# Ledger of designs, part 31: VH-VL binders against Stonin-1 (STON1)

Target 1, 134 residues: Stonin-1 (STON1), of Homo sapiens (Human) (q9y6q2r275to408)
Amino acid sequence: GWSFMLRIPEKKNMMSSRQWGPIFLKVLPGGILQMYYEQGLEKPFKEIQLDPYCRLSEPKVENFSVAGKIHTVKIEHVSYTEKRKYHSKTEVVHEPDIEQMLKLGSTSYHDFLDFLTTVEEELMKLPAVSKPKK
Key: E = the ipSAE of ESMFold2; O = the ipSAE of OpenDDE; V2 = 0.75 times the mean of E and O plus 0.25 times the DockQ between their complexes.

## First folded at step 22 (VH-VL; framework fv_gatralimab)

Design g102 (from g92 with heavy chain T30S, light chain Y98H W99L; at its last look DockQ between E and O 0.44; V2 from the best seeds 0.00; counts 0 for: pae E 2.4 > 2)
Fold by ESMFold2, look of step 22:
Structure g102 (fold): chain C 134 residues (1-134), chain A 121 residues (1-121), chain B 111 residues (1-111)
Amino acid sequence: as target 1 above (134 residues)
Amino acid sequence: EVQLVESGGGLVQPGGSLRLSCAASGFTFSYYYMNWVRQAPGKGLEWVGQIRNYANDYTTHYAESVKGRFTISRDDSKNSLYLQMNSLKTEDTAVYYCARGHFFGYPFDYWGQGTTVTVSS
Amino acid sequence: DIVMTQTPLSLSVTPGQPASISCKSSQSLVHSDGKTYLNWVLQKPGQSPQRLIYEVSNLFSGVPDRFSGSGSGTDFTLKISRVEAEDVGVYYCMQGTHLPTFGQGTKLEIK
């Protein structure tokens, strides 16, 4: 597992600003992502079951006000909603509907890369499922 | 092993100043919110204030009893937390603890041994 | 400010007997995320405070399972099923749903 920071809340809320806080991450076989307040606890405070429509965003390097850099990544869930073109009754397109599940950060590039690799490997092993519903 | 060690306590007269330090080890200090908590002789625990991590711009919050007199700071390169206390009053007499905190209202999970501040004329 | 009221303030217990400490808050401790950040901290004689329970009922590693926490909303309880000599000290409830506040403490002594 890895020491990371988690951005809270996961969804932007006009009533409150987002904040970063420390967590301990584990990735279990079967694509189970567990988040703990600290290493060594018996139970995670949050657990997410990944499916094949989950993805890692493109990693970024973010600067904060005190000359600190953090490697960040989002875990996103992609679903597709069919839409009809404005001028066609029969032509449809499938447009992605992207939901941000988590935003994570680390100051350790080694830990960051190790996490990304582990998640990608688990995502590739997931069984096929029905298309996601909103 | 997580450790927090306070230092800098002592005897000071009312109106004086004192700076406390807390040395941290055994964890990624830069990720955590850090807190000061005090305990007057024979009394219960009182939260003094906190400083957030660098990812949240080191923002600070204080108990009303110390606002404008106390300043919390940190140096992540030294794994150190500080409390600058100015305009000290006799009611500031207490053991001062540093405590590791989280964003989520998770309890202060590690505490130092405390350092004693005595404000007496 | 959220006021945390503990009862009793002092408790004297024969070894092997149960103990119960109540903590009541002036406001609900249910956070907007649905969690209740009511915690318990123990200060043993001559020592700094130490962690005991988080989020109402979860024991920290190394805390004996004779300790348990329960409650909801504004009313919370810490129980020790069989008090031992090592359990002496002052127990504080503490809320983290808002800016932190502590109860006044409950001193547990052996009779």
Scores: ipSAE 0.510, ipTM 0.772, lowest interface PAE 2.4, mean pLDDT 87
Fold by OpenDDE, look of step 22:
Structure g102 (fold): chain C 134 residues (1-134), chain A 121 residues (1-121), chain B 111 residues (1-111)
Amino acid sequence: as target 1 above (134 residues)
Amino acid sequence: EVQLVESGGGLVQPGGSLRLSCAASGFTFSYYYMNWVRQAPGKGLEWVGQIRNYANDYTTHYAESVKGRFTISRDDSKNSLYLQMNSLKTEDTAVYYCARGHFFGYPFDYWGQGTTVTVSS
Amino acid sequence: DIVMTQTPLSLSVTPGQPASISCKSSQSLVHSDGKTYLNWVLQKPGQSPQRLIYEVSNLFSGVPDRFSGSGSGTDFTLKISRVEAEDVGVYYCMQGTHLPTFGQGTKLEIK
């Protein structure tokens, strides 16, 4: 596991400003993310099962505090909705609907990279994406 | 090891002022919420206030009993938490603890040894 | 402010026997995020308070498994399956769903 920062609250619409909260993050086989308030606790305060529609956003570097920067990544859930093209009776396009599940950050580039690699590996092991729900 | 050490307690007259300090070590101080909790002699625990911070967002909350008289601040560069107490009353007599908190309701996972404040004429 | 009410306020227990402390809140402690931020804290004689349980039923590291927490909404319970001499002290329930408030405390003594 790694020490990470979690962007809170998770829902963007609840507050005009969000904060970072320290967590301890584990990735378990099967694509399970466990978040602990601190290392050494028996139970995570949050557990997320990644599904085949989950993806990592493009990593970014953001301002963290006066003292430094933080590497950030979002875990996103991608769904596809069928939309009919304007002026076409027959053409259907699938547009991605991207929902942010979590925003994570690390001040350790090494830990950050390890996390990304681990999550990507677990995502690849997940079963194939089923057909989008019409 | 997480450590919190309070200081600044003492004897003060009613209406007087006192400033308490809490020195933190063993963790990244700036990442955590900090709280003050007091305990009057032979009484229970009473939350005094907290300061939330991260990424240049600082918010303070106070118990009604101390609101307007007490001010909580912090210096993250010094790993220090402060409690400025003004207009002290006899009922403010207590052991004052600093306690580390987390977002939401994961608070008070670590406590200091406390510092005694006595308000008496 | 959320009022936390503990019962009993004092308890004398024979070593090896179980103990139970009730904590009731004046309002639901279920947070909007779905969690219940009810903690238990122990203050041993002459010592600073120390953490026991967080979020109703989760033991902090180093807390013996003879301790357990349960409850929901407004009613919560701390149980000690077999009380030991080292368990003497004052137990406090504390809510963090709203601005933090403590119960009155329950003094546990050994007979």
Scores: ipSAE 0.673, ipTM 0.868, lowest interface PAE 1.0, mean pLDDT 92
ESMFold2 (binder alone), look of step 22: mean pLDDT 93; pTM 0.947

Design g97 (from g92 with light chain V56A W99L; at its last look DockQ between E and O 0.27; V2 from the best seeds 0.00; counts 0 for: pae E 2.5 > 2, grease 19.1 > 18.9, SAP .502 > .496)
Fold by ESMFold2, look of step 22:
Structure g97 (fold): chain C 134 residues (1-134), chain A 121 residues (1-121), chain B 111 residues (1-111)
Amino acid sequence: as target 1 above (134 residues)
Amino acid sequence: EVQLVESGGGLVQPGGSLRLSCAASGFTFTYYYMNWVRQAPGKGLEWVGQIRNYANDYTTHYAESVKGRFTISRDDSKNSLYLQMNSLKTEDTAVYYCARGHFFGYPFDYWGQGTTVTVSS
Amino acid sequence: DIVMTQTPLSLSVTPGQPASISCKSSQSLVHSDGKTYLNWVLQKPGQSPQRLIYEASNLFSGVPDRFSGSGSGTDFTLKISRVEAEDVGVYYCMQGTYLPTFGQGTKLEIK
């Protein structure tokens, strides 16, 4: 696992500003992401099951200080809204709707890359699609 | 191993000033909110104030009893937390602890040994 | 500021007997995220405070299961099912829903 910062609330809220705070991250086999307030606790305060529609955003560098750069990444969920093409009853398109699930940051470039690599590997291993029988 | 070590306590007259320091080690200091908590002789714990981490612009907050007189600052390059105390009153007499905090309402997880401030004529 | 009121301010307990400490807040501690950030800490004689309970009822690792926390809104309780000699000290409730504040403390002694 890794020491990171998490931005909360995960979704924008008009009544409160977002803030960053320390967490301990684990990634378990099967694409399970666990967030703990600190290392050594038995229960995560949040757990996310990644699915094939989850992705990592483009990494960014957001803050610079004498303590180092803060490297950030989002975990996003892509869902689709079905729409009909003009003048067609059978032709459909799916427009992506990108939802931010988490925003994470680290001042350690090595931990940051290790996390990204680990998540990408787990995403690659996930089952292709969970759909009803055709 | 996480360590917090306070220093700078001493005897000062009412109306005087004093600056406390807290040296941090064993963790990524720049991630954490840092707090000052005091304990007057024979009395309970009283939160004094907090400074957020650099990702939150080092925003500060103070207990009403010290607002306008005390200033919290930090230097992440030195892993250090500071408390500048001005216009000291006898009621400020206490052991002052630095304590590591989180952005959640999670309780402070590490505390220093404290440094004693005595405000007396 | 949120006022935290503990009762009693002191307890003398025969070893093996239960103890109960009340903590009341001047307003609800339910945060906009739905969680209640009421914590309990213990300061043993000559020591810095140590953590017992977070979010009203969750024990920290290594805290004996004879400790329990309960309550919601404004009324909270810490219970020790069977007091042992090592439990001596001052117990504080502390809220983190707003800017932090502590109760006055409850001193636990062995009778």
Scores: ipSAE 0.492, ipTM 0.775, lowest interface PAE 2.5, mean pLDDT 87
Fold by OpenDDE, look of step 22:
Structure g97 (fold): chain C 134 residues (1-134), chain A 121 residues (1-121), chain B 111 residues (1-111)
Amino acid sequence: as target 1 above (134 residues)
Amino acid sequence: EVQLVESGGGLVQPGGSLRLSCAASGFTFTYYYMNWVRQAPGKGLEWVGQIRNYANDYTTHYAESVKGRFTISRDDSKNSLYLQMNSLKTEDTAVYYCARGHFFGYPFDYWGQGTTVTVSS
Amino acid sequence: DIVMTQTPLSLSVTPGQPASISCKSSQSLVHSDGKTYLNWVLQKPGQSPQRLIYEASNLFSGVPDRFSGSGSGTDFTLKISRVEAEDVGVYYCMQGTYLPTFGQGTKLEIK
């Protein structure tokens, strides 16, 4: 596990400011993210099961404090919705709908990279989404 | 290691004022709830008040017993929590503790050693 | 204010025997986020309060597993499976779902 910062609230809205909060983050086999108040606690305060539609956003470097930077990444859920083209009765386009699940940050580049690698590995192990049998 | 160290306790007359301080170390102070809790001699724990910094918006809450008389503040640049106590009463005599609360939850996970305030004529 | 009521207020236990402390709240402590912010705190003689349990049933790090918390809604229980001499002190339940309030405390002594 790693010490990370979690952005709260999870979803950005125009009406509220967001803040960072410290967590201890674990990634378990099967693509399970566990968030703890602190390292060494028995039970996570939050647990998220990644699914095959989850992805990592492009990592970024953001301002963290007056003298510091933070490496950030979002865990996103991507779904596709069928939309009919405006002038076509028969043509269907699939548009991605991207939902932010979490925004995580680390001041440790090493920890950040380890996390990214670990999550990517777990995502690759997840079963492929079977196309709904028509 | 998380540490909280209270200071500023002492003897004061009724109606007097006193300012307590809590020095925090070992964690990023700005992200946590900070609380004052007091304990009168031979009595139980009583929550006094709390202060939160949320995206540079400071909010405070107080127990009814101290509301209007006590003021909680913090200086995040100094990792310090303060309790300004005015119009002190004999019933305010207690050991005063600072206690940390997590921003995602509300556990009082760390406590200071306490500082003693005695209000007596 | 949420009133927390502990029972008993005092308990004398023979070492090795179990102990149980009840804590009742005047209102449900289930927060809107679905969590129950009920803590148990121990204050040993001459010491500062120390954390035991958070969110009703979770042990803090370093707390012996002879301690356990249970309950939901308005009724909570702290149990010690085998009381030891080091367990002497006053136990407090505390809710943080609303503005924090403490129980009266339960003094645990060894027979």
Scores: ipSAE 0.733, ipTM 0.887, lowest interface PAE 0.8, mean pLDDT 93
ESMFold2 (binder alone), look of step 22: mean pLDDT 93; pTM 0.945

Design g98 (from g92 with light chain Y98Q; at its last read DockQ between E and O 0.33; V2 from the best seeds 0.00; counts 0 for: pae E 2.3 > 2)
Fold by ESMFold2, look of step 22:
Structure g98 (fold): chain C 134 residues (1-134), chain A 121 residues (1-121), chain B 111 residues (1-111)
Amino acid sequence: as target 1 above (134 residues)
Amino acid sequence: EVQLVESGGGLVQPGGSLRLSCAASGFTFTYYYMNWVRQAPGKGLEWVGQIRNYANDYTTHYAESVKGRFTISRDDSKNSLYLQMNSLKTEDTAVYYCARGHFFGYPFDYWGQGTTVTVSS
Amino acid sequence: DIVMTQTPLSLSVTPGQPASISCKSSQSLVHSDGKTYLNWVLQKPGQSPQRLIYEVSNLFSGVPDRFSGSGSGTDFTLKISRVEAEDVGVYYCMQGTQWPTFGQGTKLEIK
């Protein structure tokens, strides 16, 4: 597992600002992502089952102050909406709909890459899943 | 092992100033919110204030009893938390603890040994 | 400010017997995220405070299973099923739903 930062709340809320706070992150076989407030606790405060439509966003480097930088990544869930191609009775175009599940950050490039690699490996092992359109 | 060690306590006259330090080890200091909590002689615990982490621009919050007189700062390169206390009053006499914090709601999970501040004429 | 009221303020317990401490808040501790941020802290004689329980009922690592927490809304309880000599100290409830406030403390002694 890894010490990371998690941005909360995951969805924008006009009643509260988003905050970055520390978590301890584990990835279990089968694409199970567990988030703990700290290492050594018995229960995660949040657990997510990844499916084949989940992806890692392009990593970013963010600077929140002059003290340094943070490597960030989102875990996103992608679904596709079928629609008829303009001016066609038979052609269908798939438009992606992207929902953010989590935004994570680390000041350790090594830990960041290790996490990304681990998640990508688990995503590749997931069984095929039929996912309905939105 | 998470460790927090306060220092800088002592005797000071009312109206004086004092700076406390807290040395942290055993965790990724730059990720955590840090707090000061105090305990007057024979009394219970009172939260003094918080400084948030680097990712939240080191924003600070203070209990009303110390606002305008106390300033919390940190130096992540030295894993250190500071409390600058100005315009000290006899009511500020207490043991001062540094305490590790998280997101709102989660308790202070690790505490230092405390350092004693005595304000008397 | 949310006022936290503990009862009793002190108690004396024969070793091996249970102990129960009540904590009441002046308003609901249920946060808009649905969680209840009521925590318990122990200060043993001559020591700094140490963590016991977070979010009403969750024990920190290393806390004996003799300890349990319960409650909801504004009423909470810490129980020790069989008090041991090492349990002596002052117990504080604290809320994290807003900026932190503590109860007055409950001093636990061995008879």
Scores: ipSAE 0.600, ipTM 0.809, lowest interface PAE 1.8, mean pLDDT 88
Fold by OpenDDE, fold request of step 23:
Structure g98 (fold): chain C 134 residues (1-134), chain A 121 residues (1-121), chain B 111 residues (1-111)
Amino acid sequence: as target 1 above (134 residues)
Amino acid sequence: EVQLVESGGGLVQPGGSLRLSCAASGFTFTYYYMNWVRQAPGKGLEWVGQIRNYANDYTTHYAESVKGRFTISRDDSKNSLYLQMNSLKTEDTAVYYCARGHFFGYPFDYWGQGTTVTVSS
Amino acid sequence: DIVMTQTPLSLSVTPGQPASISCKSSQSLVHSDGKTYLNWVLQKPGQSPQRLIYEVSNLFSGVPDRFSGSGSGTDFTLKISRVEAEDVGVYYCMQGTQWPTFGQGTKLEIK
C-alpha cells in the first residue's frame, strides 16, 4: 500500500468545493481498492471494486501546496448512453459517458507509478464482461 | 509519530479570559479537522468545538455551552490550534484536550495530554 | 444533539472474564454517506483518552483483538472477551454522525 491523497467530493460536478484528504491506499487482487484512514488499520473506510469498464485517466501534475506539486490520476467508469442526433428523431448513436469514480494524488512519483502499474495489471485480469451495476 | 501538545492552561477568575494552544506534529495538519474536548473534574468528556479547513475555507462549530464565548482558530503554517475562551465560568473548569479528526470520517483518532483550566474566584 | 446513553455506568470484572458495555443513541447514527460514526474511546487512569474502535466495529491499530464492537442504528455494544488488568479505565462511546457527543462513560474495574 501507499500513502495517497483522495479528492473529495468524488464527483466532478462538485469541483468548487473539493478538498484533498490523506489516506492509505491498497490494491488487492481482483481489482479492489481499499482506502484506510491511516496505515495499519484493519478495515478500510471505503472499498471500491473495479470493473472491466474502469480505466485510469491520463496522469497529471497539479499544484498541491504553495511550493509543492502532486501527481494525480482519476479512476473513471466508462459507459455508453443512447443519444438522439440533433435534428433527427430516428438516428441514434451511442456515446461514451465517462464518470469519475475518484481522483487520487501522490507527492511520491515512485509510489504513484507503482500504483498505476498495479491498477493496470489488475484491470487487465478482470473478466471482459461484467454484471450490470444495479 | 502524531503528537498533539496543549498549553496555556491556568487559573482565572470568573469573567476572565484565557487562550489555549495546541501544537501538532507528525502529520500534515492542514488536512485534518481539529477539535477541542474538555473534561470537568470527575466528569465525562464533552465536545467543545471543531474547526475545519476545507479547501482554504475555515469553518467552526461550537457546543451550545460555549457558543458566543469561545472561539476556535488555527494557523496551518504553524501547525497550531487555538481556543480563545472569554467570559469564563466556573463550569468551564476542566482539562482541555485537542483531538484530531480525520477528514473522511469523524473519529477522534489522536488526543493530546491536555491542559488544565481552573475558573475560580 | 444526539444523546448517548451507556449502561452500565460501572462494572467490576474478574480477570479473564468477559465484559460488555451498551451504548444507545437517541436517534440513528447512520450518516447520509451511509457510514455509522460510532466510536469507542478508552481513558485509562491518569491518562488522556485513547482511540479504541471506530465506525462501530473497527479496531484501531494496536488494539487487542479481545475487543470487539457491534451494533447498528441506535444500539451498540463493546465487548471484551477476556478482561485484563490493563483494560481498567473509563470507556466512552461517542457519535460523530452529527456534532460529536459522548456517552456518560463506563468505569471498568478489576475485582
Scores: ipSAE 0.773, ipTM 0.902, lowest interface PAE 0.8, mean pLDDT 93
ESMFold2 (binder alone), look of step 22: mean pLDDT 93; pTM 0.944
OpenDDE, look of step 22: ipSAE 0.711; ipTM 0.877
ESMFold2, fold request of step 23: ipSAE 0.560, 0.508, 0.508; ipTM 0.817, 0.793, 0.802
ESMFold2 (binder alone), fold request of step 23: mean pLDDT 93, 93, 93; pTM 0.945, 0.944, 0.939
OpenDDE, fold request of step 23: ipSAE 0.571, 0.560; ipTM 0.843, 0.842
ESMFold2, last read: ipSAE 0.561, 0.537, 0.520; ipTM 0.822, 0.804, 0.806
ESMFold2 (binder alone), last read: mean pLDDT 92, 92, 93; pTM 0.939, 0.941, 0.940
OpenDDE, last read: ipSAE 0.705, 0.773, 0.772; ipTM 0.879, 0.904, 0.903

Design g99 (from g92 with heavy chain T30D, light chain Y98Q W99L; at its last look DockQ between E and O 0.37; V2 from the best seeds 0.00; counts 0 for: pae E 2.1 > 2)
Fold by ESMFold2, look of step 22:
Structure g99 (fold): chain C 134 residues (1-134), chain A 121 residues (1-121), chain B 111 residues (1-111)
Amino acid sequence: as target 1 above (134 residues)
Amino acid sequence: EVQLVESGGGLVQPGGSLRLSCAASGFTFDYYYMNWVRQAPGKGLEWVGQIRNYANDYTTHYAESVKGRFTISRDDSKNSLYLQMNSLKTEDTAVYYCARGHFFGYPFDYWGQGTTVTVSS
Amino acid sequence: DIVMTQTPLSLSVTPGQPASISCKSSQSLVHSDGKTYLNWVLQKPGQSPQRLIYEVSNLFSGVPDRFSGSGSGTDFTLKISRVEAEDVGVYYCMQGTQLPTFGQGTKLEIK
């Protein structure tokens, strides 16, 4: 597993500002992502089953204060809907609808890359499923 | 593995100043919120303040009893937490603990051994 | 400021018997994220405080199964099913829903 930071709350909350906090992150066989407050706890505080519609966003480097830089990535869930092209009733195109599930960060590029590689490998092993419902 | 070691305590007169240090090891210090908690002789625990990590812009929070007199800072390159204590009062006499924090609500999971501050005439 | 009130302030227990400590908060500890940030901390004689329970009922690693936590809203309880000599110390409830505050402590002794 890896020491990372998680942005909380995962979704915007008008009653509180977001913050970054430390987590211990594990990826289990079958695409199970576990988040612990610290290494060595018996239970994760959050567990996510990845499916084939999950993806990693483009990695970024974010600056916080004058001293700190963080490698960040999002785990996103993508669904597709049929949409007609403009000015045509007979042509259909699939457009993605993207929902952010998690935002993660690390100051260690090595750990960051190792995590990304591990998640991508697990995603490639997942069985195909029908499009998820919202 | 995780260790927190406080230092800098001592005897000081009212109105004086002290600077406490906390040396951290065994974890990624940069990620954690850090706290000071104190315990007056024969009394219970009192939270003094916290400093968040750099991802949260090192934001600080203080108990009302110490606002304006105490300043928390950190140096992530040295894995160190500091408490600058000014305008000390006899009520500030306590053992001061460095405590590792997490998210706002998660409890302090590791504590140092404490350093004693005595404010007396 | 959330006031945490513990009852009793002192408790003397025969080894092997149960113990129960109450903690009440001046306002709800349910956070806007739906979690309840009520924690328990133990300070053994001559030692620094140590973690015991987080989020009402979750034991930290290494805490014996004879400890349990329960409660909701403003009323919380720590129980020890069978007290042992090593359980002696002062127990504090602590809330993290807002800026942290502690209860006044409950001293547990063996009689």
Scores: ipSAE 0.545, ipTM 0.803, lowest interface PAE 2.1, mean pLDDT 88
Fold by OpenDDE, look of step 22:
Structure g99 (fold): chain C 134 residues (1-134), chain A 121 residues (1-121), chain B 111 residues (1-111)
Amino acid sequence: as target 1 above (134 residues)
Amino acid sequence: EVQLVESGGGLVQPGGSLRLSCAASGFTFDYYYMNWVRQAPGKGLEWVGQIRNYANDYTTHYAESVKGRFTISRDDSKNSLYLQMNSLKTEDTAVYYCARGHFFGYPFDYWGQGTTVTVSS
Amino acid sequence: DIVMTQTPLSLSVTPGQPASISCKSSQSLVHSDGKTYLNWVLQKPGQSPQRLIYEVSNLFSGVPDRFSGSGSGTDFTLKISRVEAEDVGVYYCMQGTQLPTFGQGTKLEIK
């Protein structure tokens, strides 16, 4: 696991401002993210199961504090919604719907890279999305 | 290792002032709630106040018993928490503890050793 | 402010026997985020308070498993399955759902 910062609140609950909070982050086999208040605790305060539609956003460097920068990445859930074209009764277009699940940050580039690599590896191991049985 | 060390306690007359300090180490100080909790002799724990810090957002809250008299501040560059106590009363006599609180989780996960404040004529 | 009420205020227990402390809140401690921020703190004689349980039932690191917490809403309980000499002290329930408030404390002594 790694010490990370978690951006809160989540986008769905976005208020006037979002803040960073310290967490301890673990990635378990099967694509499970566990977030702890601190290292050494038995129970995570939040657990997220990644699915095949999850992806990592492009990593960025952002201002963290007056004195520092933070490496950031978002875990996003991508779904496709069928929409009818405006002038077509028969044509359906699929538009991507991107939902932000988490925004994470690390002041350690090494830890950040390890995390990205680990998550990517777990995502690749997830079963392929089964086509909906018609 | 997380450490909190209080200082500044002493004897003061009613109506006097005193400033307590808490030196923090072993964690990213500027991203935690910091609290003052006091304990009168032979009594229970009483929350005094807190200062919230979400990077650049600072807010303070106080117990009604100290509101208007006490001021909590912090210097993140020094990893220090302060409690300015004015217009002290005899009932303010207590051991004052610095306690760390998590920003969205459990509060008071770490405590200092405390510093004693005695208000007496 | 949320008022926390502990019972009993004092408890004398024979070593090896179980102990139970009740904590009631004047209103629900369920936060808008769905969590219940009820903690238990132990202050041993001559020492600073120390963390014991967070969010009703979760043990902090290093806390023996003879300790357990339970409850919901407004009623909470701390249990010690087998009291040991090192468990002597004053136990406080504390809520952090709103501005922090403590119970009166329960003094645990050994018979």
Scores: ipSAE 0.311, ipTM 0.779, lowest interface PAE 1.9, mean pLDDT 91
ESMFold2 (binder alone), look of step 22: mean pLDDT 94; pTM 0.951

